# VH-VL binders against Cytochrome c oxidase assembly factor 8 (COA8), part 25

Target 1, 167 residues: Cytochrome c oxidase assembly factor 8 (COA8), of Homo sapiens (Human) (q96il0)
Amino acid sequence: APERGAERRDTAPSGVSRFCPPRKSCHDWIGPPDKYSNLRPVHFYIPENESPLEQKLRKLRQETQEWNQQFWANQNLTFSKEKEEFIHSRLKTKGLGLRTESGQKATLNAEEMADFYKEFLSKNFQKHMYYNRDWYKRNFAITFFMGKVALERIWNKLKQKQKKRSN
Key: E = the ipSAE of ESMFold2; O = the ipSAE of OpenDDE; V2 = 0.75 times the mean of E and O plus 0.25 times the DockQ between their complexes.

## First folded at step 6 (VH-VL)

Design s30 (from na38 with heavy chain Y102F; framework fv_ebronucimab; at its last look DockQ between E and O 0.43; V2 from the best seeds 0.67)
Fold by OpenDDE, look of step 7:
Structure s30 (fold): chain C 167 residues (1-167), chain A 122 residues (1-122), chain B 111 residues (1-111)
Amino acid sequence: as target 1 above (167 residues)
Amino acid sequence: EVQLVESGGGLVQPGRSLRLSCAASGFTFEDYAMNWVRQAPGKGLEWVSGISWNSGDISYADSVQGRFTISRDNGKNSLYLQMNSLRAEDTALYFCAKDSRFFLGTGHFDVWGQGTMVTVSS
Amino acid sequence: QSELTQPRSVSGSPGQSVTISCTGSSSNIGAGYDVHWYQQHPGKAPKLLISGNSERPSGVPDRFSGSKSGNTASLTISGLQAEDEADYYCQSYDYSLSGWVFGTGTDVTVL
């Protein structure tokens, strides 16, 4: 009997999509949706003369992106798993098999699935509340730094203009 | 070299206050969350408190909530723990621990100090 | 529970493999938060051993490996050496506590 290889449960690799933007790109790139999180990753452009403030902003954005990717990857996995368990449990309770007579995967009706969604949302309510809180904290910080970087860029442009006028 | 150095530990009576300090060097202090972890003699590790890079997020263990206050001075590369209403159960070696991330909850503790001993005894 | 559950002690002979389990709850490991492992020798500060369930920092031997499944994480030490005698702690974040939780710790003895 061939040893059924232990399905390596694909732990969501923390791997940012291997999509590498062209090296000559001077802007941020948006990748395809991640297969686990369904979020589209951003590949951040790194300027040759990145200021410390710009670098910090980029790092904050990167960390926040990774945080979001991880959260939703795990949430989607949990959702899928619990949904499947719910369906199986309900079918079993009904004395129904996992497959219909036609060989299709047996499904529950919309009302039964509504119960699952309600239960799932209730169970994960606190988790979502903390996520939302942290999401705002992170994004406020990022927005604040975006403002700082914008001001820095304006200031640098003004200085350059003054220097050109004096020469 | 990346280093954390704790100070401020000592012998105190129950109900008294103590302030611990952690001096950070060798890295950009303001880019990382910081934590306090304690270890009672012959016991395991217990997380005490954490503070995000900008102090925008602060958390405490239930055991110290309302008694301890974590703070940081990024200009001085320093982390602090104000401990009020100290109890015998607060007797421990207190470690300063650097998070690998800006924010709490998604990083790991990649740098530890040597710890400072706090003894609460009558 | 404010702590992750670990076995109190694990022992093995040199060259053997030992595994340390770390069991959490639906609010930490089971919620998908990463598990980190630390090694602590007597009288020393903890040292990061494994990050992000399975990642080894530079300088950590490949005989150390981490895994996670459900609410349980595992640290495996293959080819046990005398220098591996230490306390080992798992760590994860708990969203219900808004804080970090450590395991109860495991004393690894090399026989």
Scores: ipSAE 0.850, ipTM 0.941, lowest interface PAE 0.6, mean pLDDT 93
Fold by ESMFold2-Fast, scan of step 6:
Structure s30 (fold): chain C 167 residues (1-167), chain A 122 residues (1-122), chain B 111 residues (1-111)
Amino acid sequence: as target 1 above (167 residues)
Amino acid sequence: EVQLVESGGGLVQPGRSLRLSCAASGFTFEDYAMNWVRQAPGKGLEWVSGISWNSGDISYADSVQGRFTISRDNGKNSLYLQMNSLRAEDTALYFCAKDSRFFLGTGHFDVWGQGTMVTVSS
Amino acid sequence: QSELTQPRSVSGSPGQSVTISCTGSSSNIGAGYDVHWYQQHPGKAPKLLISGNSERPSGVPDRFSGSKSGNTASLTISGLQAEDEADYYCQSYDYSLSGWVFGTGTDVTVL
């Protein structure tokens, strides 16, 4: 039999989740959040008897995950960079340094940051609208194929049941 | 052997129509997005249109929107471009190009045909 | 419609290095979309040279390298050879156009 690793997910005392992936899984499993996208990747289990429909569904889901990861990694990077540039610019305008007396990064209050959030949302509105459109297109196709796979599995179970009943 | 072969090009008068075909072989055609790219004589590459693996997502360059229609027949391993209301500016070598992905936007064009020449002239 | 901007031509002698820039906008390269590069010899179809900013397909010499930063991508050809004389095109996706955009193309001459 193939070796099965330990699958465990622990919450550290600080509230941070820890995850130890299985060495070999019989099911899909979820990894830790990506550093850049903050999304948890799904690692897909490949059954020994994977049908062509099941393979296609898995590939569609994998491609969609990669697309989703790339989009959010870039958006988070852009947000962080522009946020820091905005804070730096506003602190310079006020004649303040970039660091507090304790050596930590100087920050703006929530009301001061409201202008940045409004500008960022407005600037990225079209990009997010196109992302949502493409997200729906991808998920429509995936849902349709999930239905086809479900019907295939039902058909195969009915065939097995008939065979066992006949024998 | 992975191959794309375009056909249907020729000399056509302005305002007329022409239908291009692209025959695919050597790969699972229904698993990939497909694209049309054109190149006017002595000019650069211009993307014309793309279609996802299941025809669920179709897009066009602004220059051809409303005049050209992309379609595919996965059972025949074929891609098509119906070109209506042709203009002199549509004169180009038209390439069929295979995407590396199911959907538009995140892949690259890993296989190209040899192209079929479309000349729009009086 | 929109195109990615490349220099019209670059030239070099055998053994030298040349670099081709590809500049886009906030709706394509600046939006985080990958840049791909194609090589086209006269009378031939384009051939994929670099995918995903820096990945070389099987059969592409390691003399070809790609990089991307901000709104700009670059293709570098080191140890330039006579057979590298060709047109080079960058490509990226533009979300506002819902389509692909190619660069204006660069003619590489080996003198």
Scores: ipSAE 0.650, ipTM 0.847, lowest interface PAE 1.3, mean pLDDT 87
Fold by ESMFold2, look of step 7:
Structure s30 (fold): chain C 167 residues (1-167), chain A 122 residues (1-122), chain B 111 residues (1-111)
Amino acid sequence: as target 1 above (167 residues)
Amino acid sequence: EVQLVESGGGLVQPGRSLRLSCAASGFTFEDYAMNWVRQAPGKGLEWVSGISWNSGDISYADSVQGRFTISRDNGKNSLYLQMNSLRAEDTALYFCAKDSRFFLGTGHFDVWGQGTMVTVSS
Amino acid sequence: QSELTQPRSVSGSPGQSVTISCTGSSSNIGAGYDVHWYQQHPGKAPKLLISGNSERPSGVPDRFSGSKSGNTASLTISGLQAEDEADYYCQSYDYSLSGWVFGTGTDVTVL
């Protein structure tokens, strides 16, 4: 029953946080928010007697978490970068400084910021539509296997009760 | 021991059909997406179609949409490509490729067959 | 259908380095999808060379390296050897096509 393998080797923009839970935990662990995606990764518990069904569920969940982490890491970086570029561009066009008299970052008014959000959403609409479609496909499979695992566990408990009654 | 073996290629006339098969061995077939990739003689690689582990996500290249049908039988460890209304442009070596992941889009093709040749000519 | 753009050919002397570029669009590489690289010798099936932009599978020499930035990925072959003479293809996923796209291919020649 070996522990989870080596950390991911990908070049870092898509990297999940390198959290390492205790080796003899009996529970999934929620790590700190990943710096890039802002999502808290789940570190999955692997029981010593993991059934084939439980293993497939865990692998489906792990793959989906990796996919989701990579998507939001990329989107968050792009959003932040384009937002700052938009603000800086509009402030420079208006001849305004990047900071207020009190030293806080200068901001655009609500109408101008709404322009940015509308443009960003429109530019990314199709990408998010395909993300949502894929998200549902993945989570349908996961939910189905969660149900199968739950039934397997109920049946195992019923077998334990019947063994105690015999003899 | 991990192997993919394609079959069903041949010489056919335009407008006819062929069915390609890919027999998988040495790995848990049902845990991976599968793909067909073709290569016309002297040309580059062209992805043709892909199917997720549970057949819940199926995609086709525009050039074959509506004419080709990908399917899999996880009980037989087999991947299929039904090719209808064949054209001269479909002439290629067709590879079966194992995805590294359950779903399309996040994996890579880590195991390839040697291909089966499809020739569409009068 | 969309293709990833690669140079038609590159060449180098034994022991030198060559770099192959792979340029995509905002619906594939630019959307943050990983780039994978395949090597193909004449008459052979393609072989995975680099996955996940830079990950080298077991059995691939460390003279092969990959990187990605923006819409562009690069494969570098350091210390070029005669057996590296082959065709090289990049690959990414494209969300707008809901499918995979390959690069146009690069013929690497060892002088």
Scores: ipSAE 0.642, ipTM 0.840, lowest interface PAE 1.3, mean pLDDT 86
ESMFold2 (binder alone), look of step 7: mean pLDDT 94; pTM 0.960

Design s31 (from na38 with heavy chain F103W; framework fv_ebronucimab)
Fold by ESMFold2-Fast, scan of step 6:
Structure s31 (fold): chain C 167 residues (1-167), chain A 122 residues (1-122), chain B 111 residues (1-111)
Amino acid sequence: as target 1 above (167 residues)
Amino acid sequence: EVQLVESGGGLVQPGRSLRLSCAASGFTFEDYAMNWVRQAPGKGLEWVSGISWNSGDISYADSVQGRFTISRDNGKNSLYLQMNSLRAEDTALYFCAKDSRYWLGTGHFDVWGQGTMVTVSS
Amino acid sequence: QSELTQPRSVSGSPGQSVTISCTGSSSNIGAGYDVHWYQQHPGKAPKLLISGNSERPSGVPDRFSGSKSGNTASLTISGLQAEDEADYYCQSYDYSLSGWVFGTGTDVTVL
């Protein structure tokens, strides 16, 4: 019969997460969604012989990721806070308690929540427009440097082929 | 040694122009956003303008928009502020400040110059 | 006009603690942007004192601490020393201005 439960359990070293990247990884690693931003972080592999162009591209991508993480963590926090305040306000207006008879948090119906979503989107429109503008500026720079790194790698491969043929 | 040295300040009449320079040394200038901050005599700090590492993002305070132009020359490790249509209210010590990041808005100013004095009067 | 609001002055005796508040709006501190603090002695350039709400740069004594909640940030100087007599400025980013805003500045006097 197939193995079951504890008989198939992998034992990890004490204090080490199973979701860490492999030891001595030679590739970028994509992590689980961040608790606050709900975005998956990329952990960049740093080659021993990283060129100045490759280093700059990596730093641009890392800084853009940090900026994205901070923006969405703050947006998600603001959304959750304002949603809770909206629900509490509407329940108070109805003369209802904050908990149901089962002890669960009381909620509003979809029609009432639609009002909140419309208000939230309208209020945050300008902030999201500035985010999109900066996102495009950052992506343009990253794409440009990706092109420069690609050209560097092509040139290095061509030099390597010439060396092999001359030998 | 990481340092910023401002120059180009002086006495200038209202309506005239002046160009400030900031010479950077001791760090990879092209990797950081740069900012101009001013301080009128006996007053507080006022951010004037900022420029990203690649000049792809530039921003100005409302008080100088349309009159001042920020620029940089990464090959010369230099930051500039072209000030046109100067007013008495522009009288201030002008600081060059290094951002901790490539782009505007997410860093902090980790290195400051000593400032260059601009006096706009008749 | 779009500056962050600080008290004009705060005073204390050596060994005491003083706190400087920095109040912003929904487009800067209230939008979740970090607050940074700068110390400026007379005739000198500003020096970074606290970055990212609470982080101390190398060489800054642990007597200096920062915090942020909602629209307000605070700088606390514990064990006040004579050399702490200076102007203090908070700073944050404002997305509606697409630029940096500084606080109105606080003069700390050590009596």
Scores: ipSAE 0.569, ipTM 0.805, lowest interface PAE 1.8, mean pLDDT 87

Design s32 (from na38 with heavy chain H108Y; framework fv_ebronucimab)
Fold by ESMFold2-Fast, scan of step 6:
Structure s32 (fold): chain C 167 residues (1-167), chain A 122 residues (1-122), chain B 111 residues (1-111)
Amino acid sequence: as target 1 above (167 residues)
Amino acid sequence: EVQLVESGGGLVQPGRSLRLSCAASGFTFEDYAMNWVRQAPGKGLEWVSGISWNSGDISYADSVQGRFTISRDNGKNSLYLQMNSLRAEDTALYFCAKDSRYFLGTGYFDVWGQGTMVTVSS
Amino acid sequence: QSELTQPRSVSGSPGQSVTISCTGSSSNIGAGYDVHWYQQHPGKAPKLLISGNSERPSGVPDRFSGSKSGNTASLTISGLQAEDEADYYCQSYDYSLSGWVFGTGTDVTVL
C-alpha cells in the first residue's frame, strides 16, 4: 500500500508554486504569491537534528498549507468563472453582444455587479463557514503541537543544565 | 507489511449494540486519519465515519449520526466503531480504511482491511 | 444527495477502451475536491486505483487514467483485459456533509 509518496528532498507539491530558498537559510522562507490562490507559500526549514515532534509539527503545517492553497485556488477560479458567466448572461438579456460597437469588451456597471456579489456571497456562505471551521480545527492542533515542541525544548535545556551540574 | 484487520462483527438483533475493532500494523498509525466504510450485500460503498490523527476532528454519515461513535487508541494502533440502536439497514460488511493524510478531507484511502460482517436481524 | 452518479454498467471487448463517468455537485467535485478511484473484484476489499484525479499508485498499469473537469470526473481503461472485470467506485470529499462520498458504482464486463 503506498504511503505519502514524497521523496526525502522534493518540497514542491503538485499544484503549488515552486520556489527555491537561499542555500544558507536557517529559517522558514516566504515565497512570492501563488498565481492561482494569491497566497504566499512558506518553505519550511528542516533542522539537522529535527526531533520526531518537530517533524510532525512541520508535516501538520505543510499539509495545512497545501489544503489552504487548494481551497483558495479553487475559490478564485469559481469566482472568476461565475463572474464571467453572469456578465455574459446579463448582456444577452439586454440584447447586447460580448463586444461594444467600438470593439471593446462589454462590461456591466457597479450597480449591476452588486447583484452578482450578493448572489455569490449568499451561495458561498456555507462553504466559507465550513472552511473556517476546518481552519480552526487544523490551527488548534498545530497550536497544541507548537506547545508540545516548546515544552520539549525547555525540558531538553533543563536536562542539559542538570547533567552539566552533576558532572 | 502494511495491514488492517477488522473484528467484532456478527449477528445482532435490532435495537442492540455492537463494537467493531480495527488493528493496524506496518505503518505509524498515529500519523493518519482513519475511516469506516460499509457495503450492504450486493450494494455499493457507503462512507460511515472518519477520525483525524489526534481525534480532534470526527465526522459521521447522516444515516448513523447520534447512533455510532468512532474512536481510536494510538498507543494500541487500533480504531473502533461503537454501534448503538442498530437497524436492519445497518446490515453490511464494514471496512476499516487508512487515509493518506493527518486530517479529514484532502487524502485518499490507500489501505483497506478485508471487512467484518454485521447482520442486523430478528 | 449523498452519492456521486456513475453509470450502472459498462462493457467492452478485450483491447477496447472504456470510460466511466462520475458526476458530483457544487459541494464536492464542483468545489474543487479531488476524485479518487477504487477497483473491487468480487469478494475482495476495494483497492486504490487512481488518486488525486489522475495519479497512479505503484503497481497500477498505465492503461488506467483519470481526469476531472467541472462537476465530472472520468476513469478510462485502455487495452481492456479480462482481469479488469470488476466494480469501480469514484470518491470525493463533500464539505456540506463534512465527509466522504462514494459513487454509485460501475460494473465493468469484459465480453
Scores: ipSAE 0.642, ipTM 0.847, lowest interface PAE 1.3, mean pLDDT 87

Design s33 (from na38 with heavy chain D57E; framework fv_ebronucimab)
Fold by ESMFold2-Fast, scan of step 6:
Structure s33 (fold): chain C 167 residues (1-167), chain A 122 residues (1-122), chain B 111 residues (1-111)
Amino acid sequence: as target 1 above (167 residues)
Amino acid sequence: EVQLVESGGGLVQPGRSLRLSCAASGFTFEDYAMNWVRQAPGKGLEWVSGISWNSGEISYADSVQGRFTISRDNGKNSLYLQMNSLRAEDTALYFCAKDSRYFLGTGHFDVWGQGTMVTVSS
Amino acid sequence: QSELTQPRSVSGSPGQSVTISCTGSSSNIGAGYDVHWYQQHPGKAPKLLISGNSERPSGVPDRFSGSKSGNTASLTISGLQAEDEADYYCQSYDYSLSGWVFGTGTDVTVL
């Protein structure tokens, strides 16, 4: 085999991902709706000199967003699967096929689908109540911490003014 | 080194009280939910209680509700379990366990202490 | 309080594969909550083995794998070794209890 020369390929600048904010952005930005949860994610800007309180606030918000995304992704998946099962079951009971003569999926009218929606909401009532409770607990903590971060920023501005005053 | 060290266990008579402590080191204690898990001799794991990073979310197993109180002191990197009205069936090794998240329910227990033995006997 | 159901024991020979099931209910695994697995050797504290249904922490061999379907999760140990002899516990969250629930535990014996 030919003598191998050790080569290290020059690192080309990587492109930014499709949904990232512009380079040098100093603001949070909102992405497109997630395929599974149908919620728009927030992409958080990280300042160069982020304080420990600011970092904690960001992490609390990121964890809450992740929890919220996961809950609704699972809920939407469950809804879609149970809806399809309900439709297939009702079509079988009526002696109808799963496809129409045109090859499209057979479906039920709005009155028949109302039964499914009532069953789904009833079945998931407690789950949604616990979700709402936890959502309020998380947002109360986030709001309280937003207040702490605001006070820290005010205090730091006051300290800088006092330092300028002494000079 | 990330470490949890339990203390306060011992032999106690039924109906008495005992307070367990868990000292945390090597990580930012205030950023994580904390849990107590017990294991009776020769038996399986039983979750006892959990507390979120800011004490805003607290929960108990039905078997201890109304008798045990979980608390934390983030300034001292410490977790506590106040156990009142102790019963023979509370006899177990009590583990302190660190959650991977701020809030209860979405994380996992990534760090465990070695446990402190509580024996409730006449 | 409700527990997740595991077999009492499973056994295998070195190099074989064993699978441990963990069955929950509609308020925990069936509600979409992740399943975590812990390994406990005699006289030791439990150690995280699998998180989030199938993720391995650093230091856990790829012989250990997890999966979840419906209200049941499974831990599979391939290429069984003597050091795998231990108790294994699954764990999930239960929204109706607002708390964690552990499995009944499985004793793995390497024959």
Scores: ipSAE 0.590, ipTM 0.813, lowest interface PAE 1.5, mean pLDDT 86

Design s34 (from na38 with heavy chain D57Y; framework fv_ebronucimab)
Fold by ESMFold2-Fast, scan of step 6:
Structure s34 (fold): chain C 167 residues (1-167), chain A 122 residues (1-122), chain B 111 residues (1-111)
Amino acid sequence: as target 1 above (167 residues)
Amino acid sequence: EVQLVESGGGLVQPGRSLRLSCAASGFTFEDYAMNWVRQAPGKGLEWVSGISWNSGYISYADSVQGRFTISRDNGKNSLYLQMNSLRAEDTALYFCAKDSRYFLGTGHFDVWGQGTMVTVSS
Amino acid sequence: QSELTQPRSVSGSPGQSVTISCTGSSSNIGAGYDVHWYQQHPGKAPKLLISGNSERPSGVPDRFSGSKSGNTASLTISGLQAEDEADYYCQSYDYSLSGWVFGTGTDVTVL
């Protein structure tokens, strides 16, 4: 019978999706995009003989993923909320109803929406700059630990080769 | 046992400087973000500043921005708060608090020190 | 300075249930950030009571429960006991401040 873990997901209270890889997996698994952040979650494989350094790398990658998903979920919710408020305000000033004759949501044209996008970008410029700064710092740290793990693996191979020669 | 011990508090005149220290033990200090939180006598908690595991990300409350500097020395398992241009409004018990995460924003404060009292006289 | 709004005080008799509200804004609780709760007895440091909206740390009785909806989080203490007499603070992250915000604090009185 096929394993079903990779097809299941659970949504945490914070809005972050939880995803289960198939049993007997020896690799990381990538899940479907989260509804709110639109990012794909990664569930990390944990080897039985994980070194302290490998554990630190994995924990840093997991924390970075959680941070990134929370940021984009929050950003997308804020964007959607402010967009609806802007549309409502502009339709009211034009003397138009919130719904069309068919009951569909009334919309603004691209030129009118450009005002909202400029205002949103300006308002969120500082926030996005801090996000980018933190993102680069997190990726630098991840790269640093990846380098350390690579060196540890090379050293362990050399030690195994030496041990084999002495035995 | 996991512990945080603050020191350096005392009585200072307005406009002067004071440096607080927090000594950490019982956990891998370099793996966690650290925070300073203050509480004025009879008042509530106010977050002052936070610093990521590697000092790469630092943030301050608006009330102290430009006057206070947070720093850490992972080799000494110590957190610091340099307080310049002190005001009467800075009078408070200053707590050192451990974050549950490497960076600010996604964790919570799982370990607190007992605090060190800073009194800025009129 | 921006803080989360809590009632100044809540009182109840032993065995009753009390609920403390914590109201934020669109940049913190309303943005989906988790709410944490701390208990502070007089002359003591705060102690983590609830993390991640509803999770209890080891050693915290199941009489304490947390929830969150929209811009508001709630801490409920069921079977109120004399030892629960303390100040309670909520906490969340605020992205517009790039920092943590605490609630104004609630004094719980038993009797």
Scores: ipSAE 0.008, ipTM 0.539, lowest interface PAE 9.7, mean pLDDT 82

Design s35 (from na38 with heavy chain S55F; framework fv_ebronucimab)
Fold by ESMFold2-Fast, scan of step 6:
Structure s35 (fold): chain C 167 residues (1-167), chain A 122 residues (1-122), chain B 111 residues (1-111)
Amino acid sequence: as target 1 above (167 residues)
Amino acid sequence: EVQLVESGGGLVQPGRSLRLSCAASGFTFEDYAMNWVRQAPGKGLEWVSGISWNFGDISYADSVQGRFTISRDNGKNSLYLQMNSLRAEDTALYFCAKDSRYFLGTGHFDVWGQGTMVTVSS
Amino acid sequence: QSELTQPRSVSGSPGQSVTISCTGSSSNIGAGYDVHWYQQHPGKAPKLLISGNSERPSGVPDRFSGSKSGNTASLTISGLQAEDEADYYCQSYDYSLSGWVFGTGTDVTVL
């Protein structure tokens, strides 16, 4: 599964770095792609004065990332395993070896692989539908808390303005 | 300490209704998904129903679908199970259980109550 | 109703190792959902023993270990002790049910 395929346009967060004060040392870190899921993990920076609401948002985002990473790690493993089994069975049926004369793994042409792709997609259709449903639910929750954090910050700025005005 | 206490169980006749309650303390109740799990005498665990942190995701086991209703009151730190059209096969010890992960969890159940016994018999 | 399949009973002598299997389907364990294990002593609520396939909570002895491969998870108890005599249940999430499934349960007897 491609990294961008896991990101939804409607999820478009305000930006992870917005959750900490604008400082050179206050930012999230993006890691290399996980070897199983092929997704880049985000390591969230924890501000010194993180509010309870900001903590809830961060934990929700962390949980969503873990859920997403686990799903794709399993999906990629299952795809690779079943693809290899399909190729081996077809090559055996054709009386061909598992390696080419050049020593590379023998593969099937696109037309022959079309049967595998159709079967795999059909077999996993409901699984992917449930994944998409859960993805929307999680992004709804993230958006909701992002809105609450934004309102909290507006409220705090208004309180600062009133204090300044009263002085 | 983190604690769940069930109540409302008892002896009830087939076809009648019963309402179970679960009182939570020691954690921010509104932040976690909650579940009901039952265990018939001498039998294994059976998940009954679950409800997300915000009422947005409610699900039921096929055996209770249409008869049981799960609900929560975050202001009272309480979880409920309204059981209608009770059958002899609903006889069980009913546990409430907390999901270990925030909000939409899908984690293990890290906190369990002691259970409340429901007996459906004539 | 779907359940995860476990052996009804497993027995061993003190100091022996025993393994309990938990077999699911393509909509739960086979879909990549974690398997959790619970220990239940007679008359008591279940207690978490293993989370996320292989993680031990604080307070659980090192002799308990978990693993998962394909549609099957396993719980291994090494160095059996009398206090391990209990019922053991596996648990996973099932996307087609939009809910949880528990194993049929395994009674561990220490002879």
Scores: ipSAE 0.432, ipTM 0.752, lowest interface PAE 3.1, mean pLDDT 84

